VHH binders against IgGFc-binding protein (FCGBP). Designs and how they scored, part 27

Target 1, 184 residues: IgGFc-binding protein (FCGBP), of Homo sapiens (Human) (q9y6r7r2070to2253)
Amino acid sequence: AECQAWGDPHYVTLDGHRFNFQGTCEYLLSAPCHGPPLGAENFTVTVANEHRGSQAVSYTRSVTLQIYNHSLTLSARWPRKLQVDGVFVTLPFQLDSLLHAHLSGADVVVTTTSGLSLAFDGDSFVRLRVPAAYAGSLCGLCGNYNQDPADDLKAVGGKPAGWQVGGAQGCGECVSKPCPSPCT
Short names: E, the ipSAE of ESMFold2; O, the ipSAE of OpenDDE; V2, 0.75 times the mean of E and O plus 0.25 times the DockQ between their complexes.

## First folded at step 22 (VHH; framework vhh_enristomig)

Design v3 (from s4 with N35L; at its last look DockQ between E and O 0.65; V2 from the best seeds 0.72)
Fold by OpenDDE, look of step 22:
Structure v3 (fold): chain B 184 residues (1-184), chain A 118 residues (1-118)
Amino acid sequence: as target 1 above (184 residues)
Amino acid sequence: EVQLLESGGGEVQPGGSLRLSCAASGFRFDWYAILWYRQAPGKQREWVSTITSEGKTYYAESVKGRFTISRDNAKNTLYLQMSSLRAEDTAVYYCARDLREYYDTKYWGQGTLVTVKP
């Protein structure tokens, strides 16, 4: 299944639940909530969102995949580039036989041999594909992947902001507060 | 390449109306919030209005009740309907979708000049 985020920003979970969320912090996009299934890799995908000229909306600034004891970061601040453990690497990039990263049009695509795939277009479009083996074991903005879109955000009481895992001081949402100035 | 091109400016009398347009290209227009800002001669740039991809609108206090931002996604066009225009609305008006476009002059379009005078 595939989870997507795009624009200012719209989300569709692995189970197909659609929602909008204008948070400007760092949020869990997807991870096994209680450990990975047997034989499956542990991973964490986080997104850092930011304002882009308006306090009323946010956009994905960066997406980070933590896997195999490495941190892979894609960012709108460096389109078509990949940082591994904070260091820019040449694409295509190969991490042993486990992970491959390459350019596909505007996208940097990171894929594992097990079928996990993360793509970012360097602007706002994030795609996370997760193997079926993770069914029912995931949490985050992408939902729990249990074939029920109605409970995808249940773990956070229906409030995506509940998946905040970090962020700069003062980060937050404008949806529920006055935003008189779009300038940062 | 992302492009935003403003048009519709002109001279109007106080109390008059004017509609600005912003033609967008080079990106998925329907995905993004778009904003208007303006810069009067000798003054700093000022945010005017924002419309989200979902059509939510926001306005600077100085233009609330007088300006209306809207969009036509089928035409990739942003609009600013201005009414009850005042002398202090005189400025070059710009549209943008990104902070880089807002803050970095190298990304600035030509803008469109609005002059409100008797």
Scores: ipSAE 0.761, ipTM 0.873, lowest interface PAE 0.7, mean pLDDT 92
Fold by ESMFold2, look of step 22:
Structure v3 (fold): chain B 184 residues (1-184), chain A 118 residues (1-118)
Amino acid sequence: as target 1 above (184 residues)
Amino acid sequence: EVQLLESGGGEVQPGGSLRLSCAASGFRFDWYAILWYRQAPGKQREWVSTITSEGKTYYAESVKGRFTISRDNAKNTLYLQMSSLRAEDTAVYYCARDLREYYDTKYWGQGTLVTVKP
């Protein structure tokens, strides 16, 4: 199944639920809620979002995959590049037999032997493919992966901001009132 | 390559109307919020209006009720319909996707002049 985030932003979950969310913090995109299923590798995918002129919307600035005790980050601030554990690496990149990363047009694509695939176009478009072994075990903006789109935000009461895991002081959605900053 | 090309500026009398256009290319126009901003000579740039990818609109208080932002995603074109124009609306008007520069990519246009005669 594939979860996507694009534009200002739009999301589609692993279960096909579509929603929009304009937060500017760091959010959980997908991770096993209570550890991975037996035999599956643990992982965490987070996004950090930003304004780009208007405070009414945000965009995905960067995506970080934590897996195999490594951190892999793709970012709009350095398109077509990859940081592994905070250090730029040469693409294509190989981590033993566990994962590899390569360029495909504008995308940096990271694939793992566990079956995960993460792509980011260096602008706003994130794609995360998650293998079926994780079905029913996931949390985050990408939903719970139970083939029912209606309940994908239930754990946060229908509020995507409940998946915040970090962010700069003062980050958050612009709301009508009382908004910390005007919607401009 | 990314391009944003404004047009439709000109001279109008107070109380008049004018429609600005911004033709966009080189990116997925329907994915992004687009802004109008303006700059009068010797003054800082001023945000005017924003339209999101889904068509939600926002306006500066100074233009609310007089200006209407819209977009035609099939034509990759942004519009600003200006009505009840006043002398303080005189400025160069710019459309932008992003006011921050990354590497060599620019997400703003060159502007179109609107002059409201005294």
Scores: ipSAE 0.726, ipTM 0.858, lowest interface PAE 1.0, mean pLDDT 88
ESMFold2 (binder alone), look of step 22: mean pLDDT 83; pTM 0.839

Design v4 (from s4 with T105V; at its last fold request DockQ between E and O 0.63; V2 from the best seeds 0.73)
Fold by OpenDDE, fold request of step 24:
Structure v4 (fold): chain B 184 residues (1-184), chain A 118 residues (1-118)
Amino acid sequence: as target 1 above (184 residues)
Amino acid sequence: EVQLLESGGGEVQPGGSLRLSCAASGFRFDWYAINWYRQAPGKQREWVSTITSEGKTYYAESVKGRFTISRDNAKNTLYLQMSSLRAEDTAVYYCARDLREYYDVKYWGQGTLVTVKP
C-alpha cells in the first residue's frame, strides 16, 4: 500500500483515509509502533513541515527514513539530493544489498529489498510504499494499515497533531483567526 | 519550471475597482496556496491576501472588506478583485506560491502595477 502527502499538505493514508493538516512541527509519518512483524525490518519515517509564503498553511520541508541504523533525509532545501547520516551521498546510492536510492524525474526514491519505498520530489510530494507484511502494525500520519480507513487516526483521537515527535519552539498549527501575517 | 504571470494592473480613480489575474504554470496549481503581495514605491513588500488549496481565504487588515481573492484551478489562474481603491493601494502587485529563493528559483512573477490617483 502507499501513503501520500502533497501540497499544503494533503494526506492519504495507507488505507485510503484523506485529511488535511497544517502543522509546522516534526511528525511521525509511519512506523511499527509496537515493533515490526516477525522477520520485518524496523523503520521510522518522519516529516518536518514549514510555512511557505503564508502562515495559514504548511508544506513538507523534509522527510527522514530511519532504517538499518542509518538516517536517510530528503529535503526541499536540497532537491534531488540525499543525506545519509547527515552527509550528502552520490546518487545512485547503494547500502550493501539492503537498500538503494536513485533519481526518477524530480523524485529521489529510496527502496529497500523488502519492498519499502520512500519518494520525495524536493517540493511537497511524499510517497511511502509499505509491504503488506506490516499490515496492522503501523502508526503515524499514514495510519495503522489495517484496511479500515475509518480508524486511521483513532490512536490520536482524530487529531494529526498528536503525531508530533519534535519541532522548533513555537511550532504548531495556526488555529485561530486571524493567522499571523507571512514574513515579507 | 514554476512560472507566475500577473496582469490586470492600471490606473484607476479613488473608489474605483480593478481585477488582477495571475497565470500559473510548471506545477500542480491546485495543490498549493497562492498569495498576493504588493510593494509601493519606497516601501517594503507587504502581504495582501492568501487562498489555500482548499479555498480558504485570508486578508491583510488594510484590504479586508475591499479585496477578494479567488482561484480557478481549471485555468490555473489566481484573481484579486479590488474595490473601493485608495491612493495607498498604489503598488506593484505580485502573486507568489513561495517566498523562498533556492537555486535562483523564484516562485513569484514580475508583478503588475496598480496606480490609484484622481
Scores: ipSAE 0.850, ipTM 0.914, lowest interface PAE 0.6, mean pLDDT 94
Fold by ESMFold2, look of step 23:
Structure v4 (fold): chain B 184 residues (1-184), chain A 118 residues (1-118)
Amino acid sequence: as target 1 above (184 residues)
Amino acid sequence: EVQLLESGGGEVQPGGSLRLSCAASGFRFDWYAINWYRQAPGKQREWVSTITSEGKTYYAESVKGRFTISRDNAKNTLYLQMSSLRAEDTAVYYCARDLREYYDVKYWGQGTLVTVKP
């Protein structure tokens, strides 16, 4: 199944639930929050969002995959590039037999031996594909992957901001004035 | 290539009206919020209005009740209907998707001049 974030932003979860969310912090996109299923690799995908002039909306600035004790980051700050553990690498990139990253048009695409696929177009469009083995074990903005779109935000009371895992002080609030009303 | 092209500026008397247009191309217009900014001579650029991809609208307090932002996603076009114009509204008006500080691609236009005569 595939979770997507695009534009200002729109989200579609692994279960097909659609929502919009304008936070500017760092958020959990997907992880097996109570450990992966037997035989599946643990991972964490986070996004960091930002305003881009207007305070009314936000956009995905970067996305980070943590897997195999490595951290892989894709960012609008440096399109078509990849950082592995904070260091830029040459694309195409191969980490042993564990994962591969390459350019596909504007996208940087990371695929792993565990079956994950992460793509970011260097602008706003994130795609995360997660294998069926993880069904029922996931949490984050991408939902719990149980084929029921109605419950994907239940763990945070319907409030996507509940998936915040980081961000600069004052993130999620209007920092520049005047703020639009409502401030979202 | 990304392009935003403003039009509809001109001279008006105080209390008058104008309608600005912005034609956009080179990106998925229906994915993004689009904005109007303005800059008077010798002043800092200021935010005027935003319309989100879903159609929700926001206004700076100085223009609320006088300006109406709208979009036509089928035509990739943004509009600003301005009414009850004042001398303080004299500025170059810019259409912008975003004003990123760290990116080479420019998502803003060259602007259209609105002059409100005293």
Scores: ipSAE 0.728, ipTM 0.863, lowest interface PAE 1.1, mean pLDDT 88
ESMFold2, look of step 22: ipSAE 0.723; ipTM 0.863
ESMFold2 (binder alone), look of step 22: mean pLDDT 84; pTM 0.849
OpenDDE, look of step 22: ipSAE 0.818; ipTM 0.897
ESMFold2 (binder alone), look of step 23: mean pLDDT 83; pTM 0.847
OpenDDE, look of step 23: ipSAE 0.795; ipTM 0.891
ESMFold2, fold request of step 24: ipSAE 0.662, 0.650, 0.681; ipTM 0.840, 0.833, 0.852
ESMFold2 (binder alone), fold request of step 24: mean pLDDT 84, 84, 84; pTM 0.848, 0.851, 0.850
OpenDDE, fold request of step 24: ipSAE 0.845, 0.848; ipTM 0.912, 0.913

Design v5 (from s4 with L99I; at its last look DockQ between E and O 0.77; V2 from the best seeds 0.74)
Fold by OpenDDE, look of step 22:
Structure v5 (fold): chain B 184 residues (1-184), chain A 118 residues (1-118)
Amino acid sequence: as target 1 above (184 residues)
Amino acid sequence: EVQLLESGGGEVQPGGSLRLSCAASGFRFDWYAINWYRQAPGKQREWVSTITSEGKTYYAESVKGRFTISRDNAKNTLYLQMSSLRAEDTAVYYCARDIREYYDTKYWGQGTLVTVKP
């Protein structure tokens, strides 16, 4: 299944639930909530959102995949580039036999042998594909992946801001008007 | 490549009306919020209005009730209907998808001049 975020920003979960969320902090996009299934890799995907000249909306600034004891970061600040553990690497990039990263049009695409895939166009479009093995084990903005879109945000009471895991000082605060609702 | 082109500026009398347009290309227009900014002579750029991809609108206090932002996604065009224009509305008006502070990439147009004078 695939989870997507695009624009200012729209989300569609792994189960197909659609929602808008204008948070400006760092949020969990997807991870096993209670450990990965047997034989599956543990991973964490987070997104950092930001304003881009307007307080009314936010956009994905960066997306980070933590896997195999490495941090892979894609960012609108450096389109078509990949940082591994804070260091820019040459694309295509290979991490042993486990992970591959390459350019596909505007996208940097990171794929694992097991079928996990993360793509970012360097602007606003994030795609996360997760193998079926993770069914029912995930949490974050991408939902729990249990084939029920109605409960995808239940763990945070229907408020995607509940998945905040970090952010710059003052993120999420209304410092100047207009300050729209973070969830629409 | 993102491109935005403003048009519709001109001279008007106080109390008059004017409609600005912004033609967009080079990106998924329907995905993004689009903004109007303005810069008066000798002053800093200021935010005027925003319309989200979902059509939600926001306005600076100085223009509320007088300006109306709208969009036509089929035409990739942003509009700003201005009414009850005042001398202090005189400025170059810019259409902007986003303004990023971390690098010098312009996602806005060249602007169109609006002059309000008797």
Scores: ipSAE 0.832, ipTM 0.907, lowest interface PAE 0.6, mean pLDDT 93
Fold by ESMFold2, look of step 22:
Structure v5 (fold): chain B 184 residues (1-184), chain A 118 residues (1-118)
Amino acid sequence: as target 1 above (184 residues)
Amino acid sequence: EVQLLESGGGEVQPGGSLRLSCAASGFRFDWYAINWYRQAPGKQREWVSTITSEGKTYYAESVKGRFTISRDNAKNTLYLQMSSLRAEDTAVYYCARDIREYYDTKYWGQGTLVTVKP
């Protein structure tokens, strides 16, 4: 299944639930809630969002995959590039037999032997594919992966901000102009 | 290649009206919020208005009730209807998608001048 975030931003979960969310902190996109299913690799995907002038909307600035005790980051600040553990690498990139990263048009695409695929176009468009082995085990903005779109935000009471996992102090605060009302 | 082209500027008397247009290309227009900014001579650029990809609108307090932002996604075009114009509205008006310094490309138009006569 594939979870997507695009634009200012729109989301579609692994279960097909569509929603919009303009937070500017760091959020959990997807991870196993209580460890991975037996035999599956643990992972965490987070997004860091930003305003790009207007305070009314946000965009995905970067996405980070944590897997195999490594951190892989794709970012709008450096399109078509990849950082591994904070250091730029040459594309195409291989980490032993565990994962491969390459360019496909505007996208940097990371694929793992565990079956994950993450793509970011260096602008706003994130795609995360997760294999069926993780069904029913996931948390985050991408939903719980149970084939029921109606419950994907239930764990956070219908409020995507409940998936915040980081961000600078004061992220997500409503500031004067041009703030939507009421302040969040 | 992202392109934004403003038009519709000119001279008007106080209390007059103008309609600005911005033709966009080189990106998925219907994915992004689009903005109007303005810059008076010798002043910093100022946010004026935003319309989201879904059509929700926001205005700076100084223009609320006088300006109306709209978009036509079929034509990839952004509009600003300006009414009850005042001398302090004199500025170059810019259409913009993004305004962050670290981006590789500039997501601003070239601007269109609006002059409200004293």
Scores: ipSAE 0.643, ipTM 0.822, lowest interface PAE 1.4, mean pLDDT 87
ESMFold2 (binder alone), look of step 22: mean pLDDT 84; pTM 0.854

Design v6 (from u3 with T52N; at its last look DockQ between E and O 0.64; V2 from the best seeds 0.71)
Fold by OpenDDE, look of step 22:
Structure v6 (fold): chain B 184 residues (1-184), chain A 118 residues (1-118)
Amino acid sequence: as target 1 above (184 residues)
Amino acid sequence: EVQLLESGGGEVQPGGSLRLSCAASGFKFDWYAINWYRQAPGKQREWVSTINSEGRTYYAESVKGRFTISRDNAKNTLYLQMSSLRAEDTAVYYCARDLREYYDTKYWGQGTLVTVKP
């Protein structure tokens, strides 16, 4: 299944739930809630959102995949580039036999042999594809992946901001008008 | 290539009306919020209005009730209907998607001049 985020920003979960969320902090996009399923690798995907002028809306600034004891970061601040552990690497990039990253048009695409795939167009479009093995075991903005879109945000009481995992000081605060609705 | 091109500026009398347009291309227009900014002579650029991808509108306090932002996604065009214009509305008006220094400057336009004078 695939989870997507795009624009200012719209989300569609792995189960197909659609929502808008104008947070400006760092949020969990997807990860196993209580450890990965047997035989599956652990991973964490986070997004950092930001304003790009107007205080009324936010956009994905960066997306980070933590896997195999590495941090892979894609960012709108450096389109078509990949940082691994804070260092820019040449694309295509190969991490042993486990992970491959390459350019596809505007997208940097990171894929694992197990079927996990993360793509970012360097602007606003994030795509996360997760293998079926993770069904029912995931948390984050992308939902729990249990084939029920109605409960995708249940763990945070229907408030995507509940998935905040970090952010700059003052993120998420409405210090000056206009401020967006937290969730639409 | 991303482009934003403003038009519709000109001279008007106080109390008059003017409609600005911004033609966008090179990106998925309907995905993004689009903004109007303005810069008066000798002053800093200031935010005027925003319309997000869902059509929700936001306005600076100074223009509320007088300006109306709208968009036509089929035409990839942003509009700013200005009414009850004042001398202090005189400025170059810019259409912008992104307006941060670390992002590509291609995401805002060249501007169109609005002059309000008797």
Scores: ipSAE 0.842, ipTM 0.911, lowest interface PAE 0.6, mean pLDDT 93
Fold by ESMFold2, look of step 22:
Structure v6 (fold): chain B 184 residues (1-184), chain A 118 residues (1-118)
Amino acid sequence: as target 1 above (184 residues)
Amino acid sequence: EVQLLESGGGEVQPGGSLRLSCAASGFKFDWYAINWYRQAPGKQREWVSTINSEGRTYYAESVKGRFTISRDNAKNTLYLQMSSLRAEDTAVYYCARDLREYYDTKYWGQGTLVTVKP
């Protein structure tokens, strides 16, 4: 299944729930709530959003995948580039047998051996594909991956801002709900 | 190949009306909020209005009730209907998707001049 964020921003969850959310902080896009399913790799995907002139809307500035004790970041501030643990790498990039990153048109695409795929077009369009093995185990803006779009924001009371995990000084304190911790 | 091209500016008497248009190309117009900004001589660029991708509209206090922003996603065109024009509305009006300046691509136009005679 594929979760998307695009434009100013629109979201569609892994379960097909559509919503809009104009936060400007850092948010959990997807992670296993209570650890990954047996045999599946743990991961965390976060987005950082920004205004781009008008205060009425925001856009995805960057997306970060935490996996295999590494941090991979894609950003609108440096399109078609990848940082691994804060250091720019040459594309195509290979991390042992664990993951591969390459350019596909405007996108940087990161794929893992476990079947995750993350793409960002360097502008506003994020795509996250998650294998079916994670069904029922996920939290974040992408929902819980249980085939029911109606409950995807239930853990935060229907408020996407409840998935805030960080951000600049004006973003306020971390919210203690839910899993995983919003301050990771 | 991103382009935003404004038109419809000109001279008008106080209390008059003008309609500005902006033809957009080179990006998915219907994904994004589109904005009008203006810059009067000797002033910083000022936000005028935003219409988001769902059609919700936002206005600066100085133009509320006098200006109407709209969009036609089938034609990739943004509009600004201006009425009850005043001398302080004299400015170059810019159509913009966003104002980021650290990219090779610019998401704003060259502007169209609106002059409201004193």
Scores: ipSAE 0.632, ipTM 0.831, lowest interface PAE 1.5, mean pLDDT 87
ESMFold2 (binder alone), look of step 22: mean pLDDT 82; pTM 0.833

## First folded at step 23 (VHH; framework vhh_enristomig)

Design w11 (from v1 with T105V; at its last look DockQ between E and O 0.03; V2 from the best seeds 0.00; counts 0 for: pae O 10.4 > 2, placed apart)
Fold by OpenDDE, look of step 23:
Structure w11 (fold): chain B 184 residues (1-184), chain A 118 residues (1-118)
Amino acid sequence: as target 1 above (184 residues)
Amino acid sequence: EVQLLESGGGEVQPGGSLRLSCAASGFKFDWYAIMWYRQAPGKQREWVSTITSEGRTYYAESVKGRFTISRDNAKNTLYLQMSSLRAEDTAVYYCARDLREYYDVKYWGQGTLVTVKP
């Protein structure tokens, strides 16, 4: 299944639930909530969002994949580039026999041999493809991957901001007053 | 003009601690990841640590658990707290920032010398 984020920003979960979320912090996109399934890799994908031209909307600024004890970061601030553990690497990039990263049009695509794939176009379009083995085991903005789109945000009470995992001081969502300082 | 100015270097005994600073100016500091590099005598310059604009930190394996990178965006300053220093940590330490918005080339400071010896 594939989870998508694009624009300001629109989300489509792994189960097909659609929602908008204008937070400006760092949020969990997807991870096994209670550990990965047997034989599957553990991973964490986070997104950092930011305002662009307006305080009313945000866009994905960067996306980070934690896997195999490494951090892989893609960012709108460096399109068509990849940082591994905070250092730019040459593309295509190979991490042993487990992970490969390459350019595909505007996208940097990171794929594992197990079928996990992360793509970012260097602007706002994030695609996360997750193997079926993770069904029912995931959480984050991409949902729980249990084939029920109605409960994808249930774990956070229907509020995507509940998946905040970091961010700069003063970051937040400004949908109603009171707002974080930058939105006041 | 983008400027990076390192300070805090000096001589220290093995096992000692030292705190480096990098004063940045001429750009929007909080929008950029900032890095520490070092160059030992007769060796190539090597990456030491990175702190992103979001505050994520990364370290070379050789300094993990001993070095701590941090930043004060209000002061436009990067720090490197070094502890448990070793002789092999002797080097000129540089702070660096990518040249442009898209991180093509790095700006470099003049560096500050750290010497670890009895």
Scores: ipSAE 0.006, ipTM 0.282, lowest interface PAE 10.4, mean pLDDT 88
Fold by ESMFold2, look of step 23:
Structure w11 (fold): chain B 184 residues (1-184), chain A 118 residues (1-118)
Amino acid sequence: as target 1 above (184 residues)
Amino acid sequence: EVQLLESGGGEVQPGGSLRLSCAASGFKFDWYAIMWYRQAPGKQREWVSTITSEGRTYYAESVKGRFTISRDNAKNTLYLQMSSLRAEDTAVYYCARDLREYYDVKYWGQGTLVTVKP
């Protein structure tokens, strides 16, 4: 299944639930809640969001995949590039037999032996594909992957901001006034 | 190739009206918030109005009630209907997707001049 975030932003979960969320913090996109299923690799995908002029919306600035004790970051600050453990690498990139990263048009695409696929277009469009082995075990903005879209935000009481894992103090959704707003 | 092209500027008497357009191409127009900014001679650019991808609208206090932002996603076009124009509204008006300078592709238009006669 595939989770997506795009634009200012719109989300669709691994279970097909659609929602919009304009937070500007760092959020958990997807990770196993209590460790991965037996035989599956552990991972964490986070997004960091930003304003881009208007304070009323945000956009995905960067996406970080943590897997195999490495950190791989895709970012709008450097489109079509990849940082591995904070260091730029040449694309195409291969980490042993564990993962491969390459360019596909505007996207940097990371694929892993565990079956994950992460793509970011260097602007706002992130796609995360997760293999069926993780079904029922996931948390984050992408939902729990249980084939029921209605419960994907249940763990945070229907509030996507509950998946915040970082960000500057005062980050969050702004709804009261244009820039500079005291919304957060 | 991202492009933003403003049009519809001109001279107008105080109290008059103008409608500005911004034709967008090279990106998914209906995914993004779009903004109007303006720059008067000798001043820095100032924010005028925003419309989100969902159609929510926001206005600077100085133009609220006089200007209306809208979008036509089928035509990839942003509009600004300006009414009750004042001398203080004289400026070059720009449409913009975002203010980032670190991205190689420009997200500002070339601007269209609005002159309100004194």
Scores: ipSAE 0.659, ipTM 0.827, lowest interface PAE 1.3, mean pLDDT 87
ESMFold2 (binder alone), look of step 23: mean pLDDT 84; pTM 0.849

